VHH binders against Exosome complex exonuclease rrp6 (rrp6). Designs and how they scored, part 1

No score or structure here was measured in a lab: all are predicted.

Target 1, 81 residues: Exosome complex exonuclease rrp6 (rrp6), of Schizosaccharomyces pombe (q10146r442to522)
Amino acid sequence: GREALMIYRALHDWRDSVARKEDESVRYVLPNRLLIAIAASKPVEAADVFSISKQLTPIARMYVEDIVKVVQEAEKLYNEQ
Structure headers, positions and changes below count from the first letter of each chain, unless a header shows other numbers; antibody chains aren't numbered by Kabat.
F, E and O are the ipSAE of ESMFold2-Fast, ESMFold2 and OpenDDE, as the mean of both directions, binder to target and target to binder. V2 is 0.75 times the mean of E and O plus 0.25 times the DockQ between their complexes.
[cut] stands for letters that were removed.
Atom coordinates printed by the task and the answers are left out, and those that the model quotes come from them; centres of patches stay.

## First folded at step 4 (VHH; framework vhh_7sr4_2)

Design c1 (from s4 with K58Y)
Fold by ESMFold2-Fast, scan of step 4:
Order: structure tokens, then C-alpha cells, then sequence
Structure c1 (fold): chain B 81 residues (1-81), chain A 119 residues (1-119)
């Protein structure tokens, strides 16, 4: 749906910013399959992200709280339309 | 295509150290994420440590603080420095390489090198 697409776009942009900051490729920050899974599940806390994938990338583990915040902010924007 | 060859395994006493090397040949090494896995007979391979093309490192909980992964792109080699070895570290250690992805989705594997920690 439209909400999941907005969340996916927000996560995609976040991932690009982290890749630049960490001097690493976007795939090593968060694989595309996990972006889709996270956008679809809409995690509300860090534990929810770990439940989506048992093998999160090391960088994604490092930024798990930021991932949750990106999801929450995208949901908030969607609900304010 | 890339080929991986591990070396540096052997028998060591508890508390000892070993340095494993994985030499890569073939395509451009610097583009690959590299990892070390270990396997005990009858079990699946477990991720020990990995390192991205940009040098970010990860360690499994059981080895964090004892093992260090590093890479030398001029020598096309990845290393695993193992300190404070325990009998529980006894396993065959495998080097793995993945172009542009991470996790369990490794494109290439080495033949493995045996590490035995005697008690």
C-alpha cells in the first residue's frame, strides 16, 4: 500500500545517507529485501526489527534505533495527510 | 569469479593464539565483503566475523573481544587474529566472499582450515 511505499522511500533515503557517512555501499548498510520487509511490517521498537531478520547486517544493528525512528516518522507523515 | 584459500589453522593449547589468512585470487578483491565462518561436525556454519569493502567489522557474541578481523586489499587477503582460544573454538574455519551483498548470501567459499584447541 501507499503507507508502505512512503516508509520504503524514507528507509531508502536514510540508507543512502548512512552509506555516505560510513563510506560503504548501500547493500552493506541494509539489503533491499530487508527494506521491503521492514516497510511492510512497520516496526515500533528495536526488537521488532530483529524479529524481521535473524541476520541483520552489522551496520543495520548499529543503527536499529534510527531505523525505527525513520519508520515512525514516515507513518506520522502518512497519517497527517 | 574468485577463489579463496585459507591457511594458518592448527593445534593450539587453551589460552593460545592463531592467525588465519584467506588469500583471494581472480576478480577485484576490494569490492567484496569478506567473512569467517566456522563449522563443527553435524552443525550448520556459524558466522564468526565479517568485514565490509569499506572496513566495517562485525563479531559474533562468543568471539567479541578475543578475535579481530582485518583485510589487506594490496595483498588480496583477509585475516582472523584469534586470541585467548578456548576448546569451544575447535572447528573448521571457512573464508567467504560476497560481491555487493551481506549476511548468509556468500557467493564464494574456501576449502576450510581446521583449528583444534586441546584441553
Amino acid sequence: as target 1 above (81 residues)
Amino acid sequence: EVKLVESGGGLVQPGGSLRLSCAASGSTFSDYAMGWYRQTPGKQRDLVADITSGGYTYYGDSVKGRFTISRDNTKNTVYLQMNSLKPEDTAVYYCAAELYSWGSDYDYWGQGTQVTVSS
Scores: ipSAE 0.007, ipTM 0.163, lowest interface PAE 10.9, mean pLDDT 78

Design e13 (from s4 with T52Y Y56S)
Fold by ESMFold2-Fast, scan of step 4:
Structure e13 (fold): chain B 81 residues (1-81), chain A 119 residues (1-119)
Amino acid sequence: as target 1 above (81 residues)
Amino acid sequence: EVKLVESGGGLVQPGGSLRLSCAASGSTFSDYAMGWYRQTPGKQRDLVADIYSGGSTKYGDSVKGRFTISRDNTKNTVYLQMNSLKPEDTAVYYCAAELYSWGSDYDYWGQGTQVTVSS
């Protein structure tokens, strides 16, 4: 779906912003395979993200609450139109 | 599978300009982070510039202010505009693409294109 694509794009943009802020490559923030898995699973809390993969990057672990928030905000935006 | 084809390298005099192009064929180009690296004989490859799928850019310290990386997702091409070229910019320049990488540098590399800055 369209919803999953919208969530994917939001996470993708978030990852780019964090990569620039942290001066790291996007792979060190969040690999694409995990980004796709997160978008598909639509986590509602931090524990859900850790359930998707135990091999989160150190940066992703630091930003796990932000990852959840990005997903929830994208879902809300999709449902409001 | 992704194929990267580089063009635009050549001989140029100091102070001149060159534009390198890297055309990608295969699956979804817009999802890839694209980069340019350079290598001189006997040395490791150095980052020249990266551009992320969302458009954010990073540059190596030696090229900041002189080089500009850009991408055209419609043409599946990444560019490196090189201005104010110096003899120390002489190197083989490599195009790279990364998708689904975990613990590795880049998934795909071009064959390289020679840039020589001399008279």
Scores: ipSAE 0.000, ipTM 0.160, lowest interface PAE 11.1, mean pLDDT 78

Design e22 (from s3 with W99S D103Y)
Fold by ESMFold2-Fast, scan of step 4:
Structure e22 (fold): chain B 81 residues (1-81), chain A 118 residues (1-118)
Amino acid sequence: as target 1 above (81 residues)
Amino acid sequence: EVKLVESGGGLVQPGGSLRLSCAASGFTVSSNYMGWYRQTPGKQRDLVADIYSGGSTKYGDSVKGRFTISRDNTKNTVYLQMNSLKPEDTAVYYCTAESGYLYEFDYWGQGTQVTVSS
């Protein structure tokens, strides 16, 4: 739904910011399929993200707490509408 | 039933070219993640190239500029064009697919051997 789309957009924007910071392509930060899976599953802690894929990129592993925070903040904004 | 069938492997000299094909049945290539991985016996499979539902692609560092992944949605087939082949590219090449949001269900073909030697 609309919630997943909002979370997807937030994760997409986050991924762009990390790619710029790390001087890497967005694909090396987080592949689209994993970004979509994360948005759909709405992880509440780091362990949830690792459960989605054993093939998390090294950069995504380093930023797993930020991924969770982005998801939770997007969920909060959606619920406040 | 999902089936992935690889073809196009073979023996080539260094500097040669091969085009691998992955024909899918029971599965729609255009709407799903597809990838090519390679494996040497006793080692884990390594990513060669992948293509996402939207058509964006990613390549392993060792093959960038030499290999190209593409889809033919009409033929429900994924290709790997391999140019400037090196002995280090010798491996069994596997086609893989993941369905939609349920990435736990990986599908793999049987593999096709690529040997690069003089």
Scores: ipSAE 0.000, ipTM 0.142, lowest interface PAE 13.8, mean pLDDT 78

Design e25 (from s3 with T96A A97K)
Fold by ESMFold2-Fast, scan of step 4:
Structure e25 (fold): chain B 81 residues (1-81), chain A 118 residues (1-118)
Amino acid sequence: as target 1 above (81 residues)
Amino acid sequence: EVKLVESGGGLVQPGGSLRLSCAASGFTVSSNYMGWYRQTPGKQRDLVADIYSGGSTKYGDSVKGRFTISRDNTKNTVYLQMNSLKPEDTAVYYCAKEWGYLDEFDYWGQGTQVTVSS
Protein backbone atom coordinates (compact mmCIF):
# COMPACT_ATOMS: atom_id res chain seq x y z
CA GLY B 1 0.00 0.00 0.00
CA ARG B 2 0.57 3.77 -0.21
CA GLU B 3 0.58 4.20 3.55
CA ALA B 4 3.22 1.48 4.01
CA LEU B 5 5.33 3.07 1.27
CA MET B 6 5.15 6.51 2.94
CA ILE B 7 6.15 4.99 6.30
CA TYR B 8 8.95 3.03 4.59
CA ARG B 9 10.28 6.21 2.95
CA ALA B 10 10.23 8.08 6.26
CA LEU B 11 12.11 5.25 8.02
CA HIS B 12 14.55 4.96 5.11
CA ASP B 13 15.34 8.70 5.28
CA TRP B 14 15.68 8.53 9.09
CA ARG B 15 18.04 5.54 8.78
CA ASP B 16 20.13 7.36 6.18
CA SER B 17 20.42 10.43 8.44
CA VAL B 18 21.62 8.30 11.38
CA ALA B 19 24.08 6.46 9.10
CA ARG B 20 25.45 9.86 8.07
CA LYS B 21 25.93 10.99 11.69
CA GLU B 22 27.60 7.71 12.69
CA ASP B 23 29.44 7.15 9.35
CA GLU B 24 28.06 3.61 9.32
CA SER B 25 26.38 1.58 6.59
CA VAL B 26 22.57 1.67 6.70
CA ARG B 27 22.37 -2.06 7.48
CA TYR B 28 24.29 -1.52 10.75
CA VAL B 29 21.72 1.10 11.74
CA LEU B 30 18.67 -0.97 10.75
CA PRO B 31 18.67 -4.03 8.43
CA ASN B 32 16.30 -3.91 5.43
CA ARG B 33 14.18 -6.84 6.65
CA LEU B 34 13.60 -5.05 9.96
CA LEU B 35 12.82 -1.69 8.33
CA ILE B 36 10.21 -3.39 6.11
CA ALA B 37 8.73 -5.25 9.13
CA ILE B 38 8.50 -2.02 11.17
CA ALA B 39 6.81 -0.14 8.31
CA ALA B 40 4.28 -2.96 7.87
CA SER B 41 3.57 -3.32 11.62
CA LYS B 42 3.20 0.44 12.32
CA PRO B 43 4.39 0.38 15.95
CA VAL B 44 2.79 2.89 18.35
CA GLU B 45 5.30 2.49 21.20
CA ALA B 46 8.83 1.19 21.85
CA ALA B 47 7.58 -2.17 23.13
CA ASP B 48 5.98 -2.81 19.72
CA VAL B 49 9.37 -2.43 18.00
CA PHE B 50 10.97 -4.91 20.42
CA SER B 51 8.13 -7.37 19.72
CA ILE B 52 9.00 -7.21 15.99
CA SER B 53 12.64 -8.00 16.73
CA LYS B 54 14.50 -8.58 20.00
CA GLN B 55 17.81 -8.48 18.05
CA LEU B 56 17.92 -4.76 17.30
CA THR B 57 21.30 -3.23 16.51
CA PRO B 58 22.84 -1.08 19.28
CA ILE B 59 22.13 2.05 17.23
CA ALA B 60 18.47 1.06 16.61
CA ARG B 61 18.01 0.31 20.33
CA MET B 62 19.40 3.77 21.20
CA TYR B 63 16.96 5.37 18.72
CA VAL B 64 13.88 3.18 19.31
CA GLU B 65 11.76 6.18 20.46
CA ASP B 66 12.78 8.09 17.31
CA ILE B 67 11.76 5.10 15.16
CA VAL B 68 8.27 5.12 16.72
CA LYS B 69 8.00 8.89 16.27
CA VAL B 70 8.97 8.65 12.57
CA VAL B 71 6.29 5.98 12.00
CA GLN B 72 3.62 7.99 13.84
CA GLU B 73 4.45 11.21 11.96
CA ALA B 74 4.31 9.42 8.59
CA GLU B 75 0.95 7.82 9.51
CA LYS B 76 -0.41 11.22 10.56
CA LEU B 77 0.77 12.81 7.32
CA TYR B 78 -0.87 10.03 5.27
CA ASN B 79 -4.19 10.37 7.15
CA GLU B 80 -4.20 14.17 6.64
CA GLN B 81 -3.98 13.88 2.83
CA GLU A 1 10.08 14.87 -8.31
CA VAL A 2 13.18 12.70 -8.28
CA LYS A 3 15.06 12.64 -11.58
CA LEU A 4 18.33 10.89 -12.40
CA VAL A 5 20.06 11.22 -15.77
CA GLU A 6 22.96 8.89 -16.60
CA SER A 7 25.64 9.66 -19.18
CA GLY A 8 29.14 8.58 -20.15
CA GLY A 9 28.50 5.10 -21.50
CA GLY A 10 29.84 3.85 -24.80
CA LEU A 11 32.06 1.38 -26.60
CA VAL A 12 35.57 0.86 -25.22
CA GLN A 13 38.32 -1.71 -25.77
CA PRO A 14 39.42 -4.14 -23.02
CA GLY A 15 41.77 -2.42 -20.60
CA GLY A 16 40.21 0.98 -21.30
CA SER A 17 38.35 3.32 -18.98
CA LEU A 18 35.05 5.21 -18.84
CA ARG A 19 33.54 7.63 -16.35
CA LEU A 20 29.78 7.46 -15.84
CA SER A 21 27.83 10.44 -14.47
CA CYS A 22 24.47 10.53 -12.72
CA ALA A 23 23.02 14.04 -12.60
CA ALA A 24 20.37 14.33 -9.89
CA SER A 25 17.49 16.77 -9.45
CA GLY A 26 14.66 16.97 -6.93
CA PHE A 27 16.89 15.96 -3.99
CA THR A 28 20.46 16.42 -2.67
CA VAL A 29 22.96 13.59 -3.28
CA SER A 30 25.07 14.42 -0.19
CA SER A 31 22.07 13.63 2.06
CA ASN A 32 21.03 10.38 0.40
CA TYR A 33 22.15 6.89 -0.43
CA MET A 34 23.29 6.60 -4.06
CA GLY A 35 24.20 3.45 -5.93
CA TRP A 36 25.27 2.09 -9.29
CA TYR A 37 23.81 -1.21 -10.48
CA ARG A 38 24.26 -3.08 -13.75
CA GLN A 39 22.16 -5.54 -15.73
CA THR A 40 22.91 -7.93 -18.58
CA PRO A 41 20.06 -9.45 -20.65
CA GLY A 42 18.28 -12.28 -18.84
CA LYS A 43 19.82 -11.48 -15.43
CA GLN A 44 18.80 -9.44 -12.39
CA ARG A 45 20.48 -6.13 -11.56
CA ASP A 46 23.69 -6.52 -9.56
CA LEU A 47 25.26 -4.00 -7.20
CA VAL A 48 28.34 -2.35 -8.70
CA ALA A 49 29.07 0.31 -6.09
CA ASP A 50 27.22 2.42 -3.55
CA ILE A 51 27.86 5.41 -1.33
CA TYR A 52 26.04 6.16 1.91
CA SER A 53 25.10 9.61 3.15
CA GLY A 54 28.08 9.58 5.56
CA GLY A 55 30.51 8.90 2.69
CA SER A 56 31.30 5.21 3.24
CA THR A 57 31.44 3.14 0.04
CA LYS A 58 30.98 -0.52 -0.92
CA TYR A 59 31.78 -2.41 -4.11
CA GLY A 60 30.70 -5.63 -5.78
CA ASP A 61 33.36 -8.33 -5.62
CA SER A 62 33.96 -8.34 -9.40
CA VAL A 63 34.81 -4.60 -9.55
CA LYS A 64 36.77 -3.96 -6.32
CA GLY A 65 40.05 -2.21 -7.07
CA ARG A 66 38.99 -1.26 -10.63
CA PHE A 67 35.93 0.98 -10.10
CA THR A 68 35.53 4.02 -7.84
CA ILE A 69 32.28 5.73 -6.84
CA SER A 70 32.36 9.42 -5.92
CA ARG A 71 30.06 12.42 -5.67
CA ASP A 72 30.28 16.14 -6.35
CA ASN A 73 27.87 17.84 -3.98
CA THR A 74 28.18 21.20 -5.76
CA LYS A 75 27.12 19.64 -9.09
CA ASN A 76 24.66 17.27 -7.35
CA THR A 77 26.18 14.43 -9.40
CA VAL A 78 27.41 10.90 -8.64
CA TYR A 79 30.24 9.35 -10.69
CA LEU A 80 31.49 5.86 -11.41
CA GLN A 81 35.10 5.76 -12.59
CA MET A 82 35.66 2.46 -14.40
CA ASN A 83 39.26 1.36 -15.04
CA SER A 84 40.77 -1.81 -16.49
CA LEU A 85 37.49 -2.66 -18.21
CA LYS A 86 36.81 -6.29 -19.17
CA PRO A 87 34.31 -7.80 -21.66
CA GLU A 88 32.41 -9.11 -18.61
CA ASP A 89 31.68 -5.49 -17.58
CA THR A 90 29.42 -5.11 -20.65
CA ALA A 91 25.99 -4.15 -19.29
CA VAL A 92 23.44 -1.38 -18.91
CA TYR A 93 24.45 0.70 -15.86
CA TYR A 94 21.74 2.23 -13.66
CA CYS A 95 21.89 5.00 -11.07
CA ALA A 96 19.62 4.51 -8.04
CA LYS A 97 18.63 6.92 -5.26
CA GLU A 98 17.01 4.78 -2.56
CA TRP A 99 18.61 1.84 -0.81
CA GLY A 100 16.24 -0.78 0.51
CA TYR A 101 13.36 -0.24 -1.90
CA LEU A 102 12.30 -3.62 -3.21
CA ASP A 103 13.18 -4.58 -6.77
CA GLU A 104 9.51 -4.25 -7.78
CA PHE A 105 10.27 -0.53 -8.04
CA ASP A 106 12.14 0.67 -11.12
CA TYR A 107 15.45 2.39 -10.51
CA TRP A 108 15.16 6.11 -11.27
CA GLY A 109 17.83 6.38 -13.97
CA GLN A 110 17.09 5.34 -17.56
CA GLY A 111 20.40 3.47 -17.78
CA THR A 112 23.51 3.90 -19.92
CA GLN A 113 25.02 1.14 -22.09
CA VAL A 114 28.65 0.15 -21.58
CA THR A 115 30.13 -2.22 -24.16
CA VAL A 116 33.65 -3.58 -23.76
CA SER A 117 34.75 -5.17 -27.04
CA SER A 118 37.51 -5.21 -29.55
Scores: ipSAE 0.000, ipTM 0.152, lowest interface PAE 12.3, mean pLDDT 77

Design e6 (from s3 with S31D S56D)
Fold by ESMFold2-Fast, scan of step 4:
Structure e6 (fold): chain B 81 residues (1-81), chain A 118 residues (1-118)
Amino acid sequence: as target 1 above (81 residues)
Amino acid sequence: EVKLVESGGGLVQPGGSLRLSCAASGFTVSDNYMGWYRQTPGKQRDLVADIYSGGDTKYGDSVKGRFTISRDNTKNTVYLQMNSLKPEDTAVYYCTAEWGYLDEFDYWGQGTQVTVSS
């Protein structure tokens, strides 16, 4: 859906910003498969993200709270339309 | 359906300028990673310039200070302004995008030839 696409784009933007900050490729921050899975599952806390994949990248683990916040903010913006 | 169409290539003299355009359809350029790469005969594609979804830009070492990447959201088009062109800039230039909620694939245009020669 449209909501999932909006969440995906917010996560994609977040991933770009972290990749620049950490001087790493976007795929090392968060592979597309995990980004898609996170957007679709709409996690509400860090434990939900870890439930999606046992193979989170080291950078994604470091930023797991930010990932949840990005999802929640995108979901809120979608609902305010 | 995602499609990228490049235009603006051609023959130009050393020191001249060209503006390449990449018209996108099937997605919104302002929200997505977009880049320009070039390929010389017998070599892999090299990064020329890219622009991230947040608006930050990055340039290949050989073009930094001479080329500028930009977006026109109204026209859904990405540009590469090429100034102070040199013979070594001669290459086929490709537009690329990483888009598609479920695709995970990079999209590439057909390429446009830039030749810098007197």
Scores: ipSAE 0.005, ipTM 0.137, lowest interface PAE 10.8, mean pLDDT 78

Design e9 (from s3 with K58R W99S)
Fold by ESMFold2-Fast, scan of step 4:
Structure e9 (fold): chain B 81 residues (1-81), chain A 118 residues (1-118)
Amino acid sequence: as target 1 above (81 residues)
Amino acid sequence: EVKLVESGGGLVQPGGSLRLSCAASGFTVSSNYMGWYRQTPGKQRDLVADIYSGGSTRYGDSVKGRFTISRDNTKNTVYLQMNSLKPEDTAVYYCTAESGYLDEFDYWGQGTQVTVSS
């Protein structure tokens, strides 16, 4: 879906920003399979992200609330089109 | 075609050292995520060490201070230097690579046996 694609792009851009900030590869911030799963499931709170994968990277755990915010802001932008 | 070929495994006594090599073809080691994982009979693969495109490294808790991951860009090869080896380090060691964030493929080598016993 188009909504999922917009969320995916927003998460992808966010992941690149965190990777630069933390001096880590994008894989260690958020693996592709998990980024796709998050975009598809559209979590509304931090607990939802933890339910998607027990094996979140340490960096993803630190930024879990930012992940949710990015998803919510992308959803809002899509709905306001 | 991406290929990873491991070498350097063998039998060693406790306290000894081994250096594993992973020769890559079909992609550039210096710009890609690379890692070493190990597997013991009846268990899933566990992270030993990995290295980012930027050079940052990570180690499994049981090997910190004993093992070192590195790469040689001129030989397109990743290494795992294993020091102070213990019987519990006995496993098949696998090299892995990720071709990029748009690809979901993890490439794996054939594995190399490391046995630590007296």
Scores: ipSAE 0.005, ipTM 0.188, lowest interface PAE 10.3, mean pLDDT 78

